# VH-VL binders against Type II restriction enzyme NspV (nspVR), part 18

Target 1, 219 residues: Type II restriction enzyme NspV (nspVR), of Nostoc sp. (p35677)
Amino acid sequence: TILTIEALRTEAAIFSAAESIHPEPLLYGVTDGKAVGTYIEQKFRLYLKEHYEFVQGNSASGIDFPGLLVDVKVTSIRQPQSSCPFKSARQKIFGLGYSLLIFVYDKIDNSTNRTATLNILHTIYVSAERTADFQMTRGIRNILANEGNKDDLIAFMSDRNLPVDEIEAGNVADEILRNPPMQGFLTISNALQWRLQYGRVIERAGQEDGILTVYRNNP
Short names: E, the ipSAE of ESMFold2; O, the ipSAE of OpenDDE; V2, 0.75 times the mean of E and O plus 0.25 times the DockQ between their complexes.

## First folded at step 7 (VH-VL; framework fv_roledumab)

Design e2 (from d61 with light chain Y96F; at its last look DockQ between E and O 0.60; V2 from the best seeds 0.00; counts 0 for: pae E 4.4 > 2)
Fold by ESMFold2, look of step 7:
Structure e2 (fold): chain C 219 residues (1-219), chain A 123 residues (1-123), chain B 107 residues (1-107)
Amino acid sequence: as target 1 above (219 residues)
Amino acid sequence: QVQLVESGGGVVQPGRSLRLSCTASGFTFSDYYMHWVRQAPAKGLEWVAVIWYDGSNKYYADSVKGRFTFSRDNSQDTLYLQLNSLRPEDTAVYYCARHPLYSGSKYDAFDIWGQGTMVTVSS
Amino acid sequence: AIRMTQSPSSFSASTGDRVTITCRASQDISSYVAWYQQKSGKAPKFLIYAASTLQSGVPSRFSGSGSGTDFTLTINSLQSEDFATYYCQQYYSTPFTFGQGTRVEIT
């Protein structure tokens, strides 16, 4: 069977429920969020590989499911954020160029049995067109609705510290006028890599087109 | 084909050291946790150690803790077990074993084993 | 450490016999039990995981059952290739531990 986005979402829900009750001795005492993230990503990929055919991610592609244009993110509920590769400043306006499947966990260690359980509280699918920055896209859409021009867009990008030079700012402004962006729902801040914050997509999952609740643990 | 091959066993005197190796082929080595399990002559199986897929975390049986060191080189698909301060009770066939990770109701332990390498500690 | 106590230590049988081997854990380990077959001079062969699930390629005459502390391996109609030593193993908590083994011998 060829993996589709619909199957990916269905399987992610089943996986989330199963992992939430799985006591894992090899995660006991692990505090490194990167190690927990890689554990979930690896286990989910192997889970899918047994029943589905798909193109697997590698360092060259930079995302977990390049054939579907989906990347997996794993984050703690305590500070739900991730890094992602910076490709261009345009990503804050037009989106990352791929969709996100986000696992949000709370890790519970059992000292008696020396096991850990990753209680997955939310699993969220964010379509590629919704992965732009919320404030950047809201501001741009308001400017366009109020007869804004190229100069207004350039000024706004400067006010928000978009990392572009004057020539690229002009090119981006022209692109916005030709193809107005959709409302994005991430919070994206500048760092060595993009820092993506997921608080809004956790809140809005199931309430916005393209921000889908895949799984919710409602204890 | 999926295969694990151990090497480095031999006969040594008590208090000496050996380094065991395990070479993997036919699967994506960096996707798996790996283990060492030993079996004394005419005896049962004893778990020795586990190493994380990236080598970052390791757990040891109490009988070997502080004397044995587990490591892996994912660029060469190879495991290493450094055996220091060897004792006669460490005499065994040493197996490397693969730990598959499957979601939920799939509870696997050691699905692929090597052929083993013999360590004899005697005077 | 979780002790796995296996019985009997040996069992003499003929082809066609039904063989049962039991394994008791010193604490509740849910269904985190595996079974292995080992023939003389060979590495162990994986048979069963999660107490009752057969690994691919294992004949259906093998079955496993149990949860909590008590587990069984059953061979419903013993074949000539089944004469071997069988081990149970818990993978619930480190250190991972094995039963002492049950030899199934030809009469």
Scores: ipSAE 0.353, ipTM 0.709, lowest interface PAE 4.4, mean pLDDT 89
Fold by OpenDDE, look of step 7:
Structure e2 (fold): chain C 219 residues (1-219), chain A 123 residues (1-123), chain B 107 residues (1-107)
Amino acid sequence: as target 1 above (219 residues)
Amino acid sequence: QVQLVESGGGVVQPGRSLRLSCTASGFTFSDYYMHWVRQAPAKGLEWVAVIWYDGSNKYYADSVKGRFTFSRDNSQDTLYLQLNSLRPEDTAVYYCARHPLYSGSKYDAFDIWGQGTMVTVSS
Amino acid sequence: AIRMTQSPSSFSASTGDRVTITCRASQDISSYVAWYQQKSGKAPKFLIYAASTLQSGVPSRFSGSGSGTDFTLTINSLQSEDFATYYCQQYYSTPFTFGQGTRVEIT
């Protein structure tokens, strides 16, 4: 069976529920968030591999499900640790070009049993068109709503210190005017070493088009 | 075609070192936890160590902590167990075994074992 | 460490017999129990996982049951090739531990 986006989301929900009640002895004492994230990604991939055919991601592709244009992100509810996914100013404005499947977990260690449980609190699907930066797109959209022109957009981008030269800024402004970006919901915190913050997508999941609640577990 | 093959066993004196290897074939090696289990002559099975699929995490039995070192090279589909400060009680057949992260809707155990390699520690 | 107490240590049986081996865990380990068969001079063979799930390729005369602390391996009709030593194992927490083994001998 070929893996589809719909199947991916369905299985992600099932996986999330199952993982939330699984005591894993080999995660006990592990404090490295990256290690925990890769564990979830690895296990989920293997879970899917049992029943579906799909193109697997590699270092070159940079995304976990290149055939579906979906990348998996895993973050702790306590310590969000995701690097900035934006590779260009254009991605910050127009989106990543691929969707995100986000697992938000709370790791609980049981010292008596020497096991760890990854309680999946949220599983969220963010459509590609919603993966732009929230404040950037909101600002741009506001400028457009107030009859802003190319100069206004260039000035705005300059004020935001986008890594573009004057020529590129002009080109981006022209593109914005032709095809205004949708409201993005990702946020990068410069203060937190350019970490991706998922608080907004968690809050807005199920309330905004393109931000889907795949799974929710109340603690 | 799925198999594990241990090597490196032999006869050594107490205090000496050996390095065991386990070579995997017929499956994606990096998708599995790997374990070492040993069995002394005419005795039962004893768990020795486990290593994560990417080698980033390891656990050891108390009986071997500080003396044995577990590693893996996924590019070569090979496990390594460095046995230092060997004791007579370390005499055993050493098995490597794979351990899936997930199997269907249930969690699997040690589904594939090697043939074992004999380590003898004697004066 | 979780202790797995296996019983009996050994017994004699005949072909066609119903054989039962038990394993008791020192604490609740849910269903994280596996069973293995080992013949003399050979590596252990994987039989059962998750306490009651039969591994692919294992004859249907083998079955596992139990949850929590008490587990059982049953051979419904013992065959000549089934004379061996059997081990239970918990993989609930580290260190992983095995039962002492049960040797099934021919009468």
Scores: ipSAE 0.879, ipTM 0.940, lowest interface PAE 0.6, mean pLDDT 94
ESMFold2 (binder alone), look of step 7: mean pLDDT 90; pTM 0.915

Design e3 (from d61 with heavy chain N57I, light chain S30R Y96F; at its last look DockQ between E and O 0.88; V2 from the best seeds 0.00; counts 0 for: pae E 2.3 > 2)
Fold by OpenDDE, look of step 7:
Structure e3 (fold): chain C 219 residues (1-219), chain A 123 residues (1-123), chain B 107 residues (1-107)
Amino acid sequence: as target 1 above (219 residues)
Amino acid sequence: QVQLVESGGGVVQPGRSLRLSCTASGFTFSDYYMHWVRQAPAKGLEWVAVIWYDGSIKYYADSVKGRFTFSRDNSQDTLYLQLNSLRPEDTAVYYCARHPLYSGSKYDAFDIWGQGTMVTVSS
Amino acid sequence: AIRMTQSPSSFSASTGDRVTITCRASQDIRSYVAWYQQKSGKAPKFLIYAASTLQSGVPSRFSGSGSGTDFTLTINSLQSEDFATYYCQQYYSTPFTFGQGTRVEIT
């Protein structure tokens, strides 16, 4: 069976529920968030591999499901650990070009049993069109709503220290005017070493088009 | 097609070192936890160590902590167990075994074992 | 460490017999129990996992049961090739531990 986006989301929900009650002895005492993230990604991939055919991502592709244009992100509810996914100023404005499947977990260690359980609290799907920066796109959209022009957009981008030269800023402004970006919902925290913040997508999941609640667990 | 092959065993004096290898074939090596289990002559099975699929995390039995070092090279589909400060009680057949991170039934254990390699520590 | 107490240590049986081996865990380990068969001079063979799930390729005369602390391996109608030593194992917590083994000998 070929893996589809719909199937991916369905299986992600099932996986999330199952993982939330699984005591894993080999994860006990592990505090490295990257290791935990890799664990979830690896296990989920293997889970899917049992029933679906799909093109697997690699270091070159940069995304976990290149055939579906979906990348998996894993973050702790207590501390975000995902690096900035934006590789260009254009991605901050127009989106990443791929969707995100986000697993939000709370790791609970049991010292008596020497096991760890990853309680998946949220699983969220963010459509590619919604993966732009929240404040950037909101600002741009506001400018447009107030009859802003190319100069206004360039000034805005400059004020935000967008890493573009004058020529590129002009080109981006022209593109914005021709094809205004949708409201993005991602946020990068410069104060937290340029890490991706998921608070907004968690809050807005199920309330905004393109931000889907795949799984929610309220312990 | 799926198999594990141990090597590196031999006879050594106490205090000496050996390096065991386990070569995997017929499956995606980097998808599995790997374990070492040993069995002393005419005795039962004893778990020795486990290493994560990417080699980032390891656990050891108390009986070997500080003396044994577990590693893996996924590019070569090979496990390594460095045995230092060997003692007579380390005499055993050493098995490598794979452990799925996930399977269709979710609770797989050690599904594939090597043939073992004998380590003898004696004066 | 979780202790796995296996019983009996050894016994004799005949072909066609119903054989039962038990394993008791020192604490609740849910269903994270595996069973292995080992013949003389050979590596252990994987039989049962998750306490009651038969590994692919293993004859249906083998079965496992139990949860929590008490587990059982049953061989329905013992065959000549089944004379061996059997081990239970918990993989619920580190260190992983085995029972001391049960040797099934021919009468």
Scores: ipSAE 0.880, ipTM 0.941, lowest interface PAE 0.5, mean pLDDT 94
Fold by ESMFold2, look of step 7:
Structure e3 (fold): chain C 219 residues (1-219), chain A 123 residues (1-123), chain B 107 residues (1-107)
Amino acid sequence: as target 1 above (219 residues)
Amino acid sequence: QVQLVESGGGVVQPGRSLRLSCTASGFTFSDYYMHWVRQAPAKGLEWVAVIWYDGSIKYYADSVKGRFTFSRDNSQDTLYLQLNSLRPEDTAVYYCARHPLYSGSKYDAFDIWGQGTMVTVSS
Amino acid sequence: AIRMTQSPSSFSASTGDRVTITCRASQDIRSYVAWYQQKSGKAPKFLIYAASTLQSGVPSRFSGSGSGTDFTLTINSLQSEDFATYYCQQYYSTPFTFGQGTRVEIT
């Protein structure tokens, strides 16, 4: 069968539940968050590959499911954040250009059994249109609601240190006026590489259109 | 055909070194954990080491830790086991074995084995 | 390390016999047990995983059972090609460990 977004979410929930009770000897003593992330990403991809057809991602495409425009992010509950490549300053306003499937884990090592369990506390699907920066889109939407002009938008972008020159700021402001942005729910907080912080989407999952609870731990 | 082929075994004196190789074919090598398992003459099976699918993480049996080094080259579909400071008790047939990362909802053990290569360590 | 104690170490049997081999783990390993068959001069052959699930292509006369610490491999109606040494293995924790083996010999 062909992988759809709905199937992806359903399978991610099943995977999260199974992973949360799996004692994994090959993760025992692993302290590198990148290794944990790669473990989940590869295991989930191989699980899907056994049941579904889909276009597989690679390092050149930059996302895990290019046919669905979805990228997988794996992060610890202790610091729920990750990096992504900078493509354009527009991403803070209009979104990343793809959706996110976010696995949020707490890793528990058992020294008696020499195993580790990745307790998946949250699995969240964030639609592409919700992946813009919260404060940037909130401020812009407030300016538009108060009938602000192009100069007001340019001043706001400058106040927030959006990494654009004068010509690009004007172009972005014109685009905002033609195509007002939706409210974003990520925190995107650096100039050269985006650092994506997930605290708000963890809090708001199930409460906002396009921010879906796929799985939540039931302690 | 899914296949693993070991090589590099031989007869050596204690304290010397050997390098074993295992060449894989017929499957996507980078999707699998890989293991070495050995069997002394007329004895049972002993797990030696595992390496992650990308080569980043390795675990060793206590009997070989610090002396053996496991590596893989995913561009050549090949495993390597460097056996240093060899002892008579390292005398064994050495097998490489494939371990699926995830096969559905099941947690398989070693589904494909090579034919083995013999290492003899004697005076 | 988790010890896997296999019993018996060997026994003699005839074709058609029912053979039972036991394996006991030194601690609870849930169902993370595999069974292998090894004929003289050959590599081990994978038979069973998850204590009871037959690998594809394994004859139905083989079965496995158990959970926790006690596991069995059963061969119903032994065939001439089944004379071999059988190993259990835990894959719950590193170091992964094998039982000492059970040799099934012709009477």
Scores: ipSAE 0.589, ipTM 0.815, lowest interface PAE 2.3, mean pLDDT 89
ESMFold2 (binder alone), look of step 7: mean pLDDT 90; pTM 0.921

Design e4 (from d03 with heavy chain N57I, light chain S30R Y96F; at its last look DockQ between E and O 0.73; V2 from the best seeds 0.00; counts 0 for: pae E 2.2 > 2)
Fold by ESMFold2, look of step 7:
Structure e4 (fold): chain C 219 residues (1-219), chain A 123 residues (1-123), chain B 107 residues (1-107)
Amino acid sequence: as target 1 above (219 residues)
Amino acid sequence: QVQLVESGGGVVQPGRSLRLSCTASGFTFSDYFMHWVRQAPAKGLEWVAVIWYDGSIKYYADSVKGRFTFSRDNSQDTLYLQLNSLRPEDTAVYYCARHPLYSGSKYGAFDIWGQGTMVTVSS
Amino acid sequence: AIRMTQSPSSFSASTGDRVTITCRASQDIRSYVAWYQQKSGKAPKFLIYAASTLQSGVPSRFSGSGSGTDFTLTINSLQSEDFATYYCQQYYSTPFTFGQGTRVEIT
């Protein structure tokens, strides 16, 4: 069976419910969020591989589901964030260029039983057009709503230290005027690569077009 | 052919060291947790150690912790178990075993075993 | 560590017999139990996981049941190739532990 985005979301919900129930004894005492994240990504991919056909990604060098333009992110509820490769400053305005499937867990270790449970609290699908930066897109949309011009957009990009030169800023401003961006819902900051923060999409899942609640478990 | 083949067993004196290998074939090695399980002569099975599919995390039974070191080379589809400070009670057939990752219901079950390699520790 | 206690430790049986082996865990392990068959001089063979699910290729005369602390392996009509030692194993918590084994011998 060919994997579709609809099937991906359905299977992610089933997977999230099952993962929240089953003990994970090999995760007991693991505090490295990267190790937990990679484990869940790998387990989900292998689960899908047995029932579906899809183009497989490489988590170190690309998107997990390149045929669907979806990347999987796994993050703790305690600090819900991830990194991704910087490709262009335009991503803060127009989006990452792919959708996100985000598993948000709370890991609970039971020292009596030497077991762990990854309680998946949220699983969220963020469509590609919603993956831009919230404050950048809000500011740009406010400028346009107040009849701002190209110069106003360039000044805003400069005030926010968008890493573009003068020619590039002008080209981006022209693009914004022709094709106004949608409101984005990530927080994107520059560190060693993009740092994506998911607090807002967790809060607004199911309340905004393109930010879908796939699964929720909050007893 | 899905196969695991252990090697490196032998007869050694207490306090000596030995290195066991397990070579995998016929499956995607990096998709699996791998384990060592041992069986003393005419005795039952004892779990020894596990290594994560990428080699990043390892757990050991208390009886071998601090003396045994587990590693894997995913480019060679090979596991290694370094046995240091060997004791007579380490005498056993050592099996490597495959552990599927993708299903919680199969999690912890050892679906493929090697034929084992014998380690004898005798004064 | 979770202790797994098998009963009996051994017994004699004939082909066609119904054989039942029990395994008790020292604490609730839900259904995270596997069963293995081991013939003399050979590696263990995986039979059952999740207490009751047969591995692909295992004859239907084998069945498993139980949850919590008490588990059974049943062979409904013993065949000549079934004379072996059987082990239960918990995979609920590390260290993963085995029962001491049950040897099914030829009468």
Scores: ipSAE 0.578, ipTM 0.807, lowest interface PAE 2.2, mean pLDDT 89
Fold by OpenDDE, look of step 7:
Structure e4 (fold): chain C 219 residues (1-219), chain A 123 residues (1-123), chain B 107 residues (1-107)
Amino acid sequence: as target 1 above (219 residues)
Amino acid sequence: QVQLVESGGGVVQPGRSLRLSCTASGFTFSDYFMHWVRQAPAKGLEWVAVIWYDGSIKYYADSVKGRFTFSRDNSQDTLYLQLNSLRPEDTAVYYCARHPLYSGSKYGAFDIWGQGTMVTVSS
Amino acid sequence: AIRMTQSPSSFSASTGDRVTITCRASQDIRSYVAWYQQKSGKAPKFLIYAASTLQSGVPSRFSGSGSGTDFTLTINSLQSEDFATYYCQQYYSTPFTFGQGTRVEIT
């Protein structure tokens, strides 16, 4: 059976529920968030591999499900952030070009049993068109709503210190005027070493088009 | 075609060292946890160690902790167990075993075993 | 460490017999139990996982049951090739531990 986006989301929900009640002895005492994240990603991939055929991601592709244009992100509820996925100013404005499947977990260690349980609290699907930066797109959309022109957009981008030269800024402004970006919901915190924050997508999941609640579990 | 093949066993004196190897074939090696289990002559099975799929995390039985070192090379589909400060009680057939990852109630144990390699520690 | 107490240590049986082996855990380990068969001079063979799930390729005469602390391996009709030593194992917590083994001998 070929893996589809719909199947991916369905299975993600099932996986999330199952993982939330699974005591893992090999995670007990592990405090490395990267290790925990990769564990969840690995396990989910292997889970899917048992029932579906799909093109697997590699270092070159940079995303976990290149055939579906979906990348998996895993983050702790205590620190809902990860590395910045934006590779260009255009991605901050127009989106990543791929969707995100986000697992938010709370790791609970049981010292008596020497086990750890990854309680999945949120599983969220963010459509590719919603993966742009929240403040950037909101600002741009406001400028457009107030009859802003190319100069206004260039000035705005300059004020935001986008890594573009004058020529590129002009080109981006022209593109914005032709095809205004949708409201993005990702946020990069420069103060936190350019990390991506997921608090907004967690909050807005199920309330905004393109931000889907795949799974939710109360702590 | 899925198989594990152990090697490196032999006869050594107490205090000496050996290095065991386990070569995997017929499956994606880096997708699995791997274990070492040993069996003394005419005795039962004893768990020795586990290593994560990427080699980042390891656990050892108390009986071997501080003496044995578990590692893996995923590029070569090979496990290694460095046996230091060997004792007569370490005499056993050493098995490598594969441990698949599943979700929920489907949590794999040791589904594939090697044929084992014999380690004898005697003066 | 979690102790797995397996019983009996050995017994004799005939082909066609219904055979039952038990394993008791020193604490609640849910269903994280596996069973293995080992013939003389051979590596263990994987039979059952999650206490009751039969591994692919294993004859249907083998079955497992139990949850919590008490587990059972059953061979419904013993065949000539089933004479071997059987081991239970918990993989609920480290260190992983095995039962002492049960040797099934021919009468």
Scores: ipSAE 0.874, ipTM 0.939, lowest interface PAE 0.6, mean pLDDT 94
ESMFold2 (binder alone), look of step 7: mean pLDDT 91; pTM 0.919

